# Ledger of designs, part 1: VH-VL binders against q5vz03

Every score and structure here is a prediction.

Target 1, 156 residues: q5vz03
Amino acid sequence: MVDILGERHLVTCKGATVEAEAALQNKVVALYFAAARCAPSRDFTPLLCDFYTALVAEARRPAPFEVVFVSADGSSQEMLDFMRELHGAWLALPFHDPYRHELRKRYNVTAIPKLVIVKQNGEVITNKGRKQIRERGLACFQDWVEAADIFQNFSV
Structure headers, positions and changes below count from the first letter of each chain, unless a header shows other numbers; antibody chains are not in Kabat numbers.
F, E and O are the ipSAE of ESMFold2-Fast, ESMFold2 and OpenDDE, as the mean of both directions, binder to target and target to binder. V2 is 0.75 times the mean of E and O plus 0.25 times the DockQ between their complexes.
[cut] stands for letters that were removed.

## First folded at step 1 (VH-VL)

Design c01 (framework fv_cafelkibart)
Fold by ESMFold2-Fast, scan of step 1:
Structure c01 (fold): chain C 156 residues (1-156), chain A 124 residues (1-124), chain B 112 residues (1-112)
Amino acid sequence: as target 1 above (156 residues)
Amino acid sequence: EVQLVESGGGLVQPGGSLKLSCAASGFTFSGSAMNWVRQASGKGLEWVARIRSKANSYATYYADSVKDRFTISRDDSKNTLYLQMNNLKTEDTAVYYCTRLYDFWSGYSHFDYWGQGTLVTVSS
Amino acid sequence: DIVMTQSPLSLPVTPGEPASISCRSSQSLLHSNGYNYLYWFLQKPGQSPQLLIYLGSNRASGVPDRFSGSGSGTAFTLKISRVEAEDVGVYYCMQALQTPYTFGQGTKLEIK
């Protein structure tokens, strides 16, 4: 995803700014299109939070996974409130970044929520991320890592 | 580890052409803006050209001294940066460095990686 | 184009003595986002340049705390609290607020 988001900055739920390249390099990236006023988005966000926490926060070694929230909210305030209340400790495109609209078009997002799993070059691994998480849980992540061609070194 | 390795320098006659290459490894090259900076013997640093990432449509920028003579380009599939130098002048004699640059408009801009440089000598 | 001017151009220093280098820009390097787009580099003899300070006052990774950057707008200073032998080389400031990116002339720091 660094090919697509390179040179952009992402924001945390606390309002801190991070470099997209540094935050996303050598990771499987999930583009999460959602909005607070969409009931299915409110239903799915806790499941994504559990999935994210298990991979990144609770694992013995943090998995190479990051979520970039692409808001479909009606205002910056609605976006920030949604992140504060229901989201995990992942990243988002700033509400006023026009690239939110470019990503929506690029990945043909006509309905939300949608979770698109992408490679570093922006190619889609799967556009059915929500379905895979619901049906297979953490097991789907290994398939994404393999498809993403992410090299992991082992040390013993 | 991050590495930037320049190649393609050499001796060329005035009016001639050379193409420099910079092989990048140890980071996701495609996400970064890249620069060429040169330095003549015993002189200071001079910025030459910049190319942005695909996210910024590969936008290119040049110093006036090289505009219309030099072309910066990249091949993300090969993790390689290029500098095509045409109509070379004796004033272009310098060591050419490949440098990595992050997005400078959002709060961070780091020229934190430099190659070893490649020498270009333009002489009769 | 933004012109960068360094002073002094030659700086002989006794080991353990402090050193200070000035960098002036022809126009403000302070962006509306609150950052000064000024960078300091060190080029040791026979080596490629290395980043010391980014965005005016932030030390790059691995840079000793005896190095500090300060200033805002058009006037910037690089300070070395206690010069050591390994600090010899040419110091450059650079602005990256707008293209063309421009460097100062360089300040050569030598041990007396």
Scores: ipSAE 0.000, ipTM 0.472, lowest interface PAE 17.7, mean pLDDT 84

Design c02 (framework fv_cafelkibart)
Fold by ESMFold2-Fast, scan of step 1:
Structure c02 (fold): chain C 156 residues (1-156), chain A 123 residues (1-123), chain B 112 residues (1-112)
Amino acid sequence: as target 1 above (156 residues)
Amino acid sequence: EVQLVESGGGLVQPGGSLKLSCAASGFTFSGYAMNWVRQASGKGLEWVARIRSKANSYATYYADSVKDRFTISRDDSKNTLYLQMNNLKTEDTAVYYCTRGYLYWGSYAFDIWGQGTLVTVSS
Amino acid sequence: DIVMTQSPLSLPVTPGEPASISCRSSQSLLHSNGYNYLYWFLQKPGQSPQLLIYLGSNRASGVPDRFSGSGSGTAFTLKISRVEAEDVGVYYCMQALQYPYTFGQGTKLEIK
């Protein structure tokens, strides 16, 4: 997803900005399309939090995974409140970035929530990320890393 | 289908040599660390050797009982793992398994095992 | 070397009853990255070992949810909530924190 988002800035739930290239390089990226007022989004977000926390937040050396939230909320404040309330410590495309709408079109997102797993070049690994997390848990991430051609071995 | 298939086992005299192979299919072999584990008849499991991926310079590690006698290697172009066994001893008699190691430090590992190949060292 | 000690070594169980196996390490298996490098395997009679639990508490793909792993540092437990006939075999714990990787001596689960 560096090839697609590399020139953009992403935001944290605390409002800090980070460069997309540095944040996403050599990682499997999950594009998360959701909104606070969508009940299925509120139901799935805690599962994604558990998944993310196990891979990234609890480890001193995070797995090569990052989530980029693409908000369908009605305002910037609503988006940030949703992130603070239910989301993990991942990143989001800024609410006012017009690319938010272009990503929704590019990945053919017609309903939310939707979790699209992508390679560094933006190609889809799977558009059924939610189903895979529900059915297989952490095991599905290894398949995503393999499909993404992430070559660095970070083993102990 | 993800699978590992060992071959090359057989009967050999003490002091002899054997080279085991492990053919991998159904996954991106080059990204994974790989291991050899052995089991003597009626006994427990014993880790033998590990080789890391190209990203970690094919670093190798061995149990003390086999160090300087066994060499683990891989050919990513052929999706094959090898174990060259020299100066074999009767205590090396065991079924030898190859098993898939880590893709990254938080991933599942040792999740795919071959059927094993029997090495018998006797006079 | 890190020594792995399993208890009990022999575990006769009535079908439908729970079973529990302990695994203790001579040194902490908790890495600075937050993971316990502890694995549980089942070897059914005449078969290759199969992974049950990875990194202390994570169930491997295809493993029934009646299997669970818990513990941290030097003390770990594998639990089977309801033993079935297909669970017969030898259970091994293994540490992959330090070389050499070492296995416990194995626990033979048998139906009584």
Scores: ipSAE 0.013, ipTM 0.592, lowest interface PAE 8.5, mean pLDDT 88

Design c03 (framework fv_cafelkibart)
Fold by ESMFold2-Fast, scan of step 1:
Structure c03 (fold): chain C 156 residues (1-156), chain A 124 residues (1-124), chain B 112 residues (1-112)
Amino acid sequence: as target 1 above (156 residues)
Amino acid sequence: EVQLVESGGGLVQPGGSLKLSCAASGFTFSDYAMNWVRQASGKGLEWVARIRSKAYSYATYYADSVKDRFTISRDDSKNTLYLQMNNLKTEDTAVYYCARHLYSSGWYPYFDYWGQGTLVTVSS
Amino acid sequence: DIVMTQSPLSLPVTPGEPASISCRSSQSLLYSNGYTYLYWFLQKPGQSPQLLIYLGSNRASGVPDRFSGSGSGTAFTLKISRVEAEDVGVYYCMQGLQTPWTFGQGTKLEIK
């Protein structure tokens, strides 16, 4: 996803700015489309948080995985509050970045929440990330790494 | 309307065994990690065990005081959490609560819903 | 294990007056992601515990705005701006930073 977002800035849950290229390079990227006022989004976000933490924080070696939240919230404050309340330590497109709408269109997001797993060039690995996490747990990540042509060992 | 209903408590002699159940309804049980927390009469809360969802291979965690004696498990098809308690000690006497695991950020959860509890008394 | 210590253990309060409960942890609960893994629970007489505050200062759904959590590092406070009769019970702080998750010994709030 670095080929698509690499020249943009992403934000942390604290509102700090991060260079997208540095954050996303050589990683499997999950585009997470959700909103705080959407009950299914609030239900899924903790599950994604667990999945993310198991891969990045609790593993002996951090997995090459990053989440980019693409907010459908009504305001910047709602987006940041949602991130601080329920999200993992991942990144988001700034609320005022018009590319939020372009990504939603590019990946045919008509309902939220939606988790789209993408390669570095923006090609879709799967648009059913939520279903795969629910049904297969951490095992689905190895498939994503193989599809993404990432040259790192996955350690669980 | 999240509901957690514990059962299986009772009187048992030291060295005995007991199996607790927690029936969950009103939410997608299989998506949540689940916990057992106990409380001895007139005392504070003590976390006992946790089991994660299928997404995390049903990973289990235990307090040192119960390790190797208690086994936490779940049956997602029945929306039920279990605690198998073996080699019970008088110190295990407590009300046992089933509690849902909601992650507010990262790895570290909080208990957002609790059952009503079931009393376990270990006495001769 | 992280040790959680509450004070006072007993807190008699007149209805309508403010109340304050302190909680101290043996280690900082501030994680590198900027979150403080401190939680507050209320156990009303004859009832199960209920979540009041998560991640230091965020009120749980349905919790009245007269409840507030504050503090950072190792020192935390739960404040009730105007105590009501329904607030009677035992208040517990908890750290969620590392297992085993540990609770304070509890503070019993009683109406005078």
Scores: ipSAE 0.005, ipTM 0.526, lowest interface PAE 12.1, mean pLDDT 85

Design c04 (framework fv_cafelkibart)
Fold by ESMFold2-Fast, scan of step 1:
Structure c04 (fold): chain C 156 residues (1-156), chain A 122 residues (1-122), chain B 112 residues (1-112)
Amino acid sequence: as target 1 above (156 residues)
Amino acid sequence: EVQLVESGGGLVQPGGSLKLSCAASGFTFSGYAMNWVRQASGKGLEWVARIDSESNSYATYYADSVKDRFTISRDDSKNTLYLQMNNLKTEDTAVYYCTRDYWDEGYYFDYWGQGTLVTVSS
Amino acid sequence: DIVMTQSPLSLPVTPGEPASISCRSSQSLLHSNGYNYLYWFLQKPGQSPQLLIYYGSNRASGVPDRFSGSGSGTAFTLKISRVEAEDVGVYYCMQALETPYTFGQGTKLEIK
């Protein structure tokens, strides 16, 4: 993701700006394509939030995982409202960043929600992240870490 | 390029069952949500059911008129959509179309199959 | 459920003349994202429906520029600037703001 998003800025649900390189370095990155008015997006977002919280907030030490929300919402305000109401404490591409459309095309996102797990160089680990979370829960994360060539010993 | 071909229609008695199929080609079927829409002779269009793609865990939605009687499903390995129809009523007599949702581009029902006729009568 | 109402239900038109079809929804189809979740379809005799207009005013691929969609919220119009013989069929509006997706009753366009 450093190779793809390194010079870009990401935003938090509170509107704060962070540098992508610093936020994503040496982490498994999940690209989350969703929109507030998509009913399946609303259904999946809480599951992703539980998954994220277990890995990052509730773990004895944070796992090397970050979510970058790529909004398909129709406005910046709707995107930020969606993030505040249902999302975890992860990051997003700014609504007006045209790279949102380039990422959608790059990862062949034809339906939302979609969760694409990627390596630091942007190479896909799996484009079925949502299915893996539903079927295997936290167990799928170890496979992603191994595939990403990121080895860390941590307590989850 | 994009094709949807329905099959499985026919004559069934009230209370009977029938399973429709829709064979998809010319696009990445697994990435699209799919719908069934029906049309009784000389009448308008009525949405029947929707199934989301694998990325949405195959979530399903139904019109109240068919809920608990119809089951929508799909087999992405065969690029095929299904509609299992149970406890059929004469009101279910219609041409059944399969359609895809191109959600990302804002195209809902951008391609339709040719339809398959289901007749529920004695 | 959102109710969709079309007018007129029957529209006889002389070739070369313009035609207009209205569609009204029981609640606003304008999402906070700025899009109207309204779609127009044409079903020619003996054929499957085909998409004409998406998001209220955008022409689908391959649709002639004589077709245009307008409106917002609860009131929408489909216009054909110069009707041709091939335009005969039943026109349907549909809302996709929420399930169940609902269609208008249909407007049958006939050549005089």
Scores: ipSAE 0.000, ipTM 0.486, lowest interface PAE 13.1, mean pLDDT 85

Design c05 (framework fv_cafelkibart)
Fold by ESMFold2-Fast, scan of step 1:
Structure c05 (fold): chain C 156 residues (1-156), chain A 124 residues (1-124), chain B 112 residues (1-112)
Amino acid sequence: as target 1 above (156 residues)
Amino acid sequence: EVQLVESGGGLVQPGGSLKLSCAASGFTFSDSAMNWVRQASGKGLEWVARIYSEANSYATYYADSVKDRFTISRDDSKNTLYLQMNNLKTEDTAVYYCAREYYDSWGEYAMDYWGQGTLVTVSS
Amino acid sequence: DIVMTQSPLSLPVTPGEPASISCRSSQSLLDSNGYTYLYWFLQKPGQSPQLLIYLGSNRASGVPDRFSGSGSGTAFTLKISRVEAEDVGVYYCMQALDYPYTFGQGTKLEIK
């Protein structure tokens, strides 16, 4: 996603701003399209949070994974409240950044929630991230890492 | 991708009738509300009529200037929007545009795509 | 009917300079759902109108980031940070809060 988002700034749920390139370099990136008023989004967000926490917070060795929330909420306040209520400690594209809509079109997102797993150049690894997490849990992440070509010298 | 093509305009005498068509392609027509907007030569935009999708029972709304004279309708099987114009007046002379109104989880996009317009001239 | 009033009606600008257009509504355009039903359109000479800004402040797909919409309630502004030659045309604000939908009178932006 460095190739796609590199010059943009991302935000945390506390309003802090981070440079996308520094935050996303050498990681598998999940683009998470969701909204607080969408019941399926509310159902899936806790599963994504558990998945994220296991990979990056509670793991013996943090995995190279980051989520970028692309909000479909009706307002900046709804987006921030949703992030504070149910989201993990990941990043979001600012609510007023029009690139939210360009990303939606680029990845053909018409229904939410949608989790699109991408490589550093923006190529899709899978557009069924939500389904894979529900059905396979943490096991699906290894497939994403291999597809992303992040660690050429990765030792098992 | 999204394309709207109007047809049916022409010259008509006061009191006459015309039926305009707008052929839609490149999107799921049946999910979108549709509008007709007109513009008299050298003047601003005037909203004429709107029709909801099937989800809202094809509810229709009209500007007061055209109520009871114009009828907006649609045929989702043909991806086509219509405007039946009866008892036309010289004041109805304008270019008529069809415009899509789209709703998704990202927002409500009033008139995000417009056709090229079709000219209606009401003159004796 | 909700009345939409634009100012100025004529806006000559030098290329590279900023431009600003005001739109005022006779009543608040904020709905109970939290959305502000204000839209901005550009009609270039000889062309159909095109959507620039939806729901007050959101740029439509493909619209350059030099365009921005701001405001709330009854007072709204469209800003162009650096005017380019292709920006020539008539700008309209519109409300879609209630029927009939109504447009402002239009602001003609011209290169001086």
Scores: ipSAE 0.000, ipTM 0.485, lowest interface PAE 15.1, mean pLDDT 86

Design c06 (framework fv_cafelkibart)
Fold by ESMFold2-Fast, scan of step 1:
Structure c06 (fold): chain C 156 residues (1-156), chain A 124 residues (1-124), chain B 112 residues (1-112)
Amino acid sequence: as target 1 above (156 residues)
Amino acid sequence: EVQLVESGGGLVQPGGSLKLSCAASGFTFSGSWMNWVRQASGKGLEWVARIRSKANSYATYYADSVKDRFTISRDDSKNTLYLQMNNLKTEDTAVYYCTRPYYFGSSYEYFDYWGQGTLVTVSS
Amino acid sequence: DIVMTQSPLSLPVTPGEPASISCRSSQSLLHSNGYNYLYWFLQKPGQSPQLLIYEGSNRASGVPDRFSGSGSGTAFTLKISRVEAEDVGVYYCMQSLQFPYTFGQGTKLEIK
């Protein structure tokens, strides 16, 4: 995803801005399309948070994984409140970045929530990330790393 | 538990061909990237080629010294890695090792297991 | 290609004494994720190489604590606090930050 988002800035739930290239380089990226007003989004977000925390925060060594939230909320405030309430310590496209709409179109997101796992070049590994997490838990991440061809030792 | 066994080495004339095999056991071969590394007598190690898993369409990478002459491939149904070597040169004389990287939870180790090697001698 | 340079190429050591091997890369091996993509291997006489240290400073499973790796970026060191007879062999550093993967020339450790 660094090939698609590298020139952009991402935000944290605390309002800090980070360079997308630095944040996403050599990582499996999950594009998370969701909104606070959507009941299924509220149901899935805690599961994604647990998944993310296990891989990144609780692991002896952080896995090469990052989530980029692509908000479908009605306002910037709703988006940030949703991030503070239920999200893990991941990143988001700024609410006013028009690329939110381009990503939704690019990955054919017709319903939310949707979790699309992508390679550095933006190619889809799976558009059924939610199903894989629900059914296999952490075991599905190994398959994503393999498909992304980002071994801890290098990226190509 | 994890075992890699190379075979197929031998003596061949310059310009000839050989196909090496590496039989893998003790791990899920189909999900692992695989490499070939060689070592000339009394010399250092040289990475030769890498093949990814089916999830990445078996994408391959080669050292410049062997590009267009060597082909790395795999048969997941037989847990076997291959190296087809064509237009062999005297400089290709070496012991060829099969090796794999592996993911352990949140930790990665590279070349965590090596086979015993198979000797390829290219001589006139 | 990233060039890996080791020194010394030959290292005679008295048993019980410490030993140090240096490895330098032509480009930084420190990735933006904070890890150094540098590895140390030992090849004992008549055997295949075995992983000793991964990502600069982490000991591989089963490796004695007398072995340690240090350094960052372009300069790395492998240290053996007290050399034992079983440590004889050729030591190689390797980078996997960039394709193609490259190894140092090797350092032959001998008991004198």
Scores: ipSAE 0.000, ipTM 0.476, lowest interface PAE 15.9, mean pLDDT 84

Design c07 (framework fv_cafelkibart)
Fold by ESMFold2-Fast, scan of step 1:
Structure c07 (fold): chain C 156 residues (1-156), chain A 123 residues (1-123), chain B 112 residues (1-112)
Amino acid sequence: as target 1 above (156 residues)
Amino acid sequence: EVQLVESGGGLVQPGGSLKLSCAASGFTFSYSAMNWVRQASGKGLEWVARIRSDYNSYATYYADSVKDRFTISRDDSKNTLYLQMNNLKTEDTAVYYCTRESYFDYTGLFDYWGQGTLVTVSS
Amino acid sequence: DIVMTQSPLSLPVTPGEPASISCRSSQSLLYSNGETYLYWFLQKPGQSPQLLIYLGSNRASGVPDRFSGSGSGTAFTLKISRVEAEDVGVYYCMQATEWPYTFGQGTKLEIK
């Protein structure tokens, strides 16, 4: 993840800070661009929460999956309130990190919500994560894992 | 495209040994639990053995009919599953299939199967 | 071991007509996590088995919508709304709620 997030820190919905590299190592990463003021974002977030919970919280074996929320909210408080109300127990870029805007530009995010699934090197697996979750549910995650190549590097 | 290709079957005398291989491609083999399922001629399917991924310390499970005679193993660096069969009996005569569990055991259990390899144990 | 029992064992069907296969388990397949680990497979003549239904009622990828699975606890049904010639083969139910995994005896579907 060094090519995307480097030595950056991420935050939890409780305001705790975690090192991005350690938190995302050997995982399929979903970059989630959304805002509380966007009605489609509010509609999709519960589906993502159910998807995330099934993979990492309720599964007998937690899946190597993590969501990094890239907020388009108008304030830090609005972002944290959105996370507490509707989000799963995932991570976010700090509201004041200017890299939020660089990531939006890098992944051509012009409309929200958008879910971009990326490999450890930052290459896009799919930029239609929302559509895949809605249409295929949990089955789409296996495809993302197979495209990610993270375990190929581990086994070598 | 997911592919599983079995090999190593053949004719062997009772008490003999055979080692089956299953070459996997088109998916991240190391994430998946793998299974061997057999089918005697004109008969139904019988689960034989299971091996989990490294997240579960490669835990192994065996059907009572093959326990202590068969050993399931895997080499994730080669994307290959194995079944070592010792002290073979005529009742072990069957086509042996390699099949995977999708990464999550409740989504796509045995969703892809190999073509099978025939093991004949004849006296 | 959980015993899986299928009926009928032989099912001759006229093309275009519906078909129904029953599967019963010797004990409930409901797991402590709320899931029912029941699966349906089809083995066409000369071919390997293929997954049709997972977790009782969910259609596997690529499986036509004329196939449906239903049931709970110890009683399950696979239905084909309109049988096609390509549906010929042996259908198996399987449980994965407890080890060992066990299959039903199989139901051979034939075209009249």
Scores: ipSAE 0.000, ipTM 0.497, lowest interface PAE 14.6, mean pLDDT 85

Design f01 (framework fv_ficlatuzumab)
Fold by ESMFold2-Fast, scan of step 1:
Structure f01 (fold): chain C 156 residues (1-156), chain A 121 residues (1-121), chain B 107 residues (1-107)
Amino acid sequence: as target 1 above (156 residues)
Amino acid sequence: QVQLVQPGAEVKKPGTSVKLSCKASGYTFTSYYMHWVRQAPGQGLEWIGEINPSGGSTNYNQKFQGRATLTVDKSTSTAYMELSSLRSEDTAVYYCARDWYYEGSDYFDYWGQGTLLTVSS
Amino acid sequence: DIVMTQSPDSLAMSLGERVTLNCKASQSVSSYVSWYQQKPGQSPKLLIYDASNRATGVPDRFSGSGSATDFTLTISSVQAEDVADYHCQQYDSYPYTFGQGTKLEIK
């Protein structure tokens, strides 16, 4: 995903700005398309939060995984409220970044929520990330790492 | 040999509830989602919802939200759909169907034979 | 909700003819479309998944094609046993939705 987003800035859930290249380098990236007013988005976000926390926050050795939220909310305030209420400690494209719309088109996101798992070059590993997390839990991450050609020792 | 066995028919009065069963065999029950789909006489297929038998998590078509409840009994490899506040428009054949999701695809590879639910006074 | 529209509603063909059934999505569903065959008095049977892949045991006269919004099911040489209703379905997003069906009859 660095090849696609590397020159952009991402925001944290606390409003801090980070460089995309540094934040996403050598990681499996999940592009999360969702909105607060979409009931299925509200249902899935806690599952993604648990998944992310197990891989990154609670693991003795954090997994090479990052989520980039691509908001489909109607306003910046709705986006921030959604992040504050239900999201994990991941990253987001700024609401005002027009690249939100380019990513939606690039990955054929026609309905939300959608979780697209991508390699460093932007190639899709799977566009059914939401389904895989719900059905297989943490086991699906190993498949994503192998598809991304990333071999790291990590624990959850 | 995958099989999904459903009872043939149920007759219910308006305002009551029904609980339809789907008995699975020939595969690991908890490894596949189970979906429920109905078909009114002379009409197309309509998706009701899905359940993951492993964790019990469900997802519903909003049209059936609050009226349909999907559950499973792992010990008997049986899926259930309960539909409440029945009305004549609920008269339909109700199918259970197994979901193949291994590679991110989510198509219904095996279907039960269906239960004809008739709602009339 | 994504609306799936099938055409024609019904058609009657002679044995051995090539048959084309259409399915259009109101929004892009990528390639997440399946086709089901439903013979009179029977449950649906999976024919095609992910737009173009034949399910196990399905004769090679059945093929699927298409992407985004326009999908096609083709029967290269229709047989008597192909009399059925054919349903397309999208599973790209919730709720999953089906087309209204196309009825295939033999003359």
Scores: ipSAE 0.000, ipTM 0.499, lowest interface PAE 13.2, mean pLDDT 86

Design f02 (framework fv_ficlatuzumab)
Fold by ESMFold2-Fast, scan of step 1:
Formats: structure tokens, C-alpha cells, sequence
Structure f02 (fold): chain C 156 residues (1-156), chain A 123 residues (1-123), chain B 107 residues (1-107)
């Protein structure tokens, strides 16, 4: 995902701006497409929050995982309220960044909510992230890490 | 009581377009996805597509992509399916069906169905 | 696309007998399978969702089981009003797909 978003800025749940490259380097990235007005999005977001906090936010040794929220909300305020109400301590693409629309097109997102798990180069690991989290819980993360080759330390 | 009301029949000529309606009542229209499914005479059920009335998001079965267009009118709680470039093989009963969200699957099963509209395409 | 295959195509049973209808997915669909009953001239009616959950108002003689690729709909004691086509559906992945149907008749 660094290869795709590395030169952009992301926003934290606290409203701070971070450099995407530093925030996403050497991590499995989940692109989360959702909106507050979509009932299925509201149903899934708490489950994603529990998954995320178990791996990253509350873990003593954080897993190499990050979520980037790509809002389909109708306004910046609606997006911010949604993040404040239901989201975990992950990142979001700024509402006014036109790249929101490019990411939707790039990953062929026609319905929300959608959770797309990607490698550092933007290749899809799975476009069924929500389903896998529901079926297997934390166990699905190990498969994502192995597919991403995230623990390799040298070139062959 | 949840109801999905569809017209009984439509007759169209090949090459024309048809816009079928599905009027919902008995629930909050914007809280559920609406699906469209057809059944040709003597054949099985075939999913056409889905629409989220709350956000106007649609997904289509690739077989119908480019020919089917799903829309909604929130003020009348009515869903529509427009099918263009009609052929004789489009003769079928067309159903609308409400998608009940299965939280654990992150997908929808169809808990209520309209009575269906028989579309006959003939010269 | 995930292909759903039902067997048998048609089945004739005596009143009161136990009926078993099968549905096979071409790949794992977890438990994301629904069963619908369709009587002649009527729309489909939901019987089972999530492979084994009976829909509201459905008689307890109907039950569903299975996971992954193999699913079964069972009618413990078939009644005259059960004459219908039965359709299985996977809602695991887009596009949603249905089996070809099994016709249940009484002898």
C-alpha cells in the first residue's frame, strides 16, 4: 500500500495528520470502504474495531496491521462523526482527497461496506476481509501476513 | 406486515426497454437492500442485481451488466429495474426480494419476495 | 461463479415419509446457504437461512444442515401442502447463485 499511498497524508481518529509511508511501511493494510448512512457498515464497524484493537491498539506487541478508512459519506462532518462514534484508532484518507474516488475505481468497489486486504505494492490479498474476520476471527490475519511476505528480511 | 407489490404482467417487443416496479411497505425502506431475481419458464432462479436504497449503491450479475439498471424512489418506497435491448429469452417472471442482512456472513438472504411480474417479450 | 447443484431433480414421496434434498456447492460457501419453497404460480418463500436456521413461521418438520460444500434440506414427515419446487442458494459470494431446483411430488 506504501507504493500506492506513500506520498499522501492520512488522518488519525484524533484528527492528526500522518505521512502514509511512515504509517503503512511493512504492514498488512486493510482498505475499509464504508459510510455512516449504510446500515451494514454500522453493523460491521464495531466488529472490525474489536479485531483491530486485539491486533494493534491494545496488544502489548502490535501486529503489523493498519486500516485505512476510505469514506463514502456525503460530507466531511458525517465522516468525522462516523469515525468518532464507531471506529477504532486507525487511519483515514482525508474526505476532500480526490484519491478516495481513484481507490474505489482501482479496487472495483461497487457496494459498501467492503474490506480489501492489500500488500505493500497494492496487490489484493483478499477482497473478502469482512467475511474472513467473521468466519475465522483473528486466525485470518496469519494467512494475510503469510500472503504479504511481511516477515521476510532479505531478497532471494 | 412486509409487502412487496409488483404488477402482474408486461408485454414488450424485442429491442425495446421495460421498467418494472416494486412498491415496498411495512418496513423502513432505506434499511434493507433490494434484490432482483428472474425465473424463465420451467427454469431456475437467476440473480440480476442488488441496490442499497440508502446510498444508491448497486451490484450486478455480470450477465446483466450494461442492460439492467436498478434505481429507487425513496419518497414512494419503490424500487425499479430497467432492462434494455429486450430479447425473447428475457421472457420470465421478475421478482423483487428484500435482503435481510446476515451479520455473520456479511451478505444477504431473501426474506420477503414480491409476487413477480411476468414479462413476455414477443413480436 | 459458484455453481450450486441440487439432487435429485425430482422426487415422489408417500405422505408422512422423511424427505432429504441435497445441494452441493462447487467451492466452500461456509454456512451461507438458504432454501426456498416455491409452489406452482407463487413466489419463492424462505424456509432456511444460514444453512440451519428456520425462518419465522416455517413448520418444525423442515430442517437444514451442512457446511462448506454439502447441504441438506430435510422434511421429517411430508405433508400434501409440501408439493413444490425447492431451491437452494449460496449468498457467500457475488454473484449469488441458485441450484436448478428439486421438484417434490406426492405419490
Amino acid sequence: as target 1 above (156 residues)
Amino acid sequence: QVQLVQPGAEVKKPGTSVKLSCKASGYTFTSYWMHWVRQAPGQGLEWIGEINPSGDYTNYNQKFQGRATLTVDKSTSTAYMELSSLRSEDTAVYYCARGEYDYWSDTYYFDYWGQGTLLTVSS
Amino acid sequence: DIVMTQSPDSLAMSLGERVTLNCKASQSVSSDVSWYQQKPGQSPKLLIYGASNRATGVPDRFSGSGSATDFTLTISSVQAEDVADYHCQQYYDWPYTFGQGTKLEIK
Scores: ipSAE 0.000, ipTM 0.525, lowest interface PAE 13.4, mean pLDDT 86

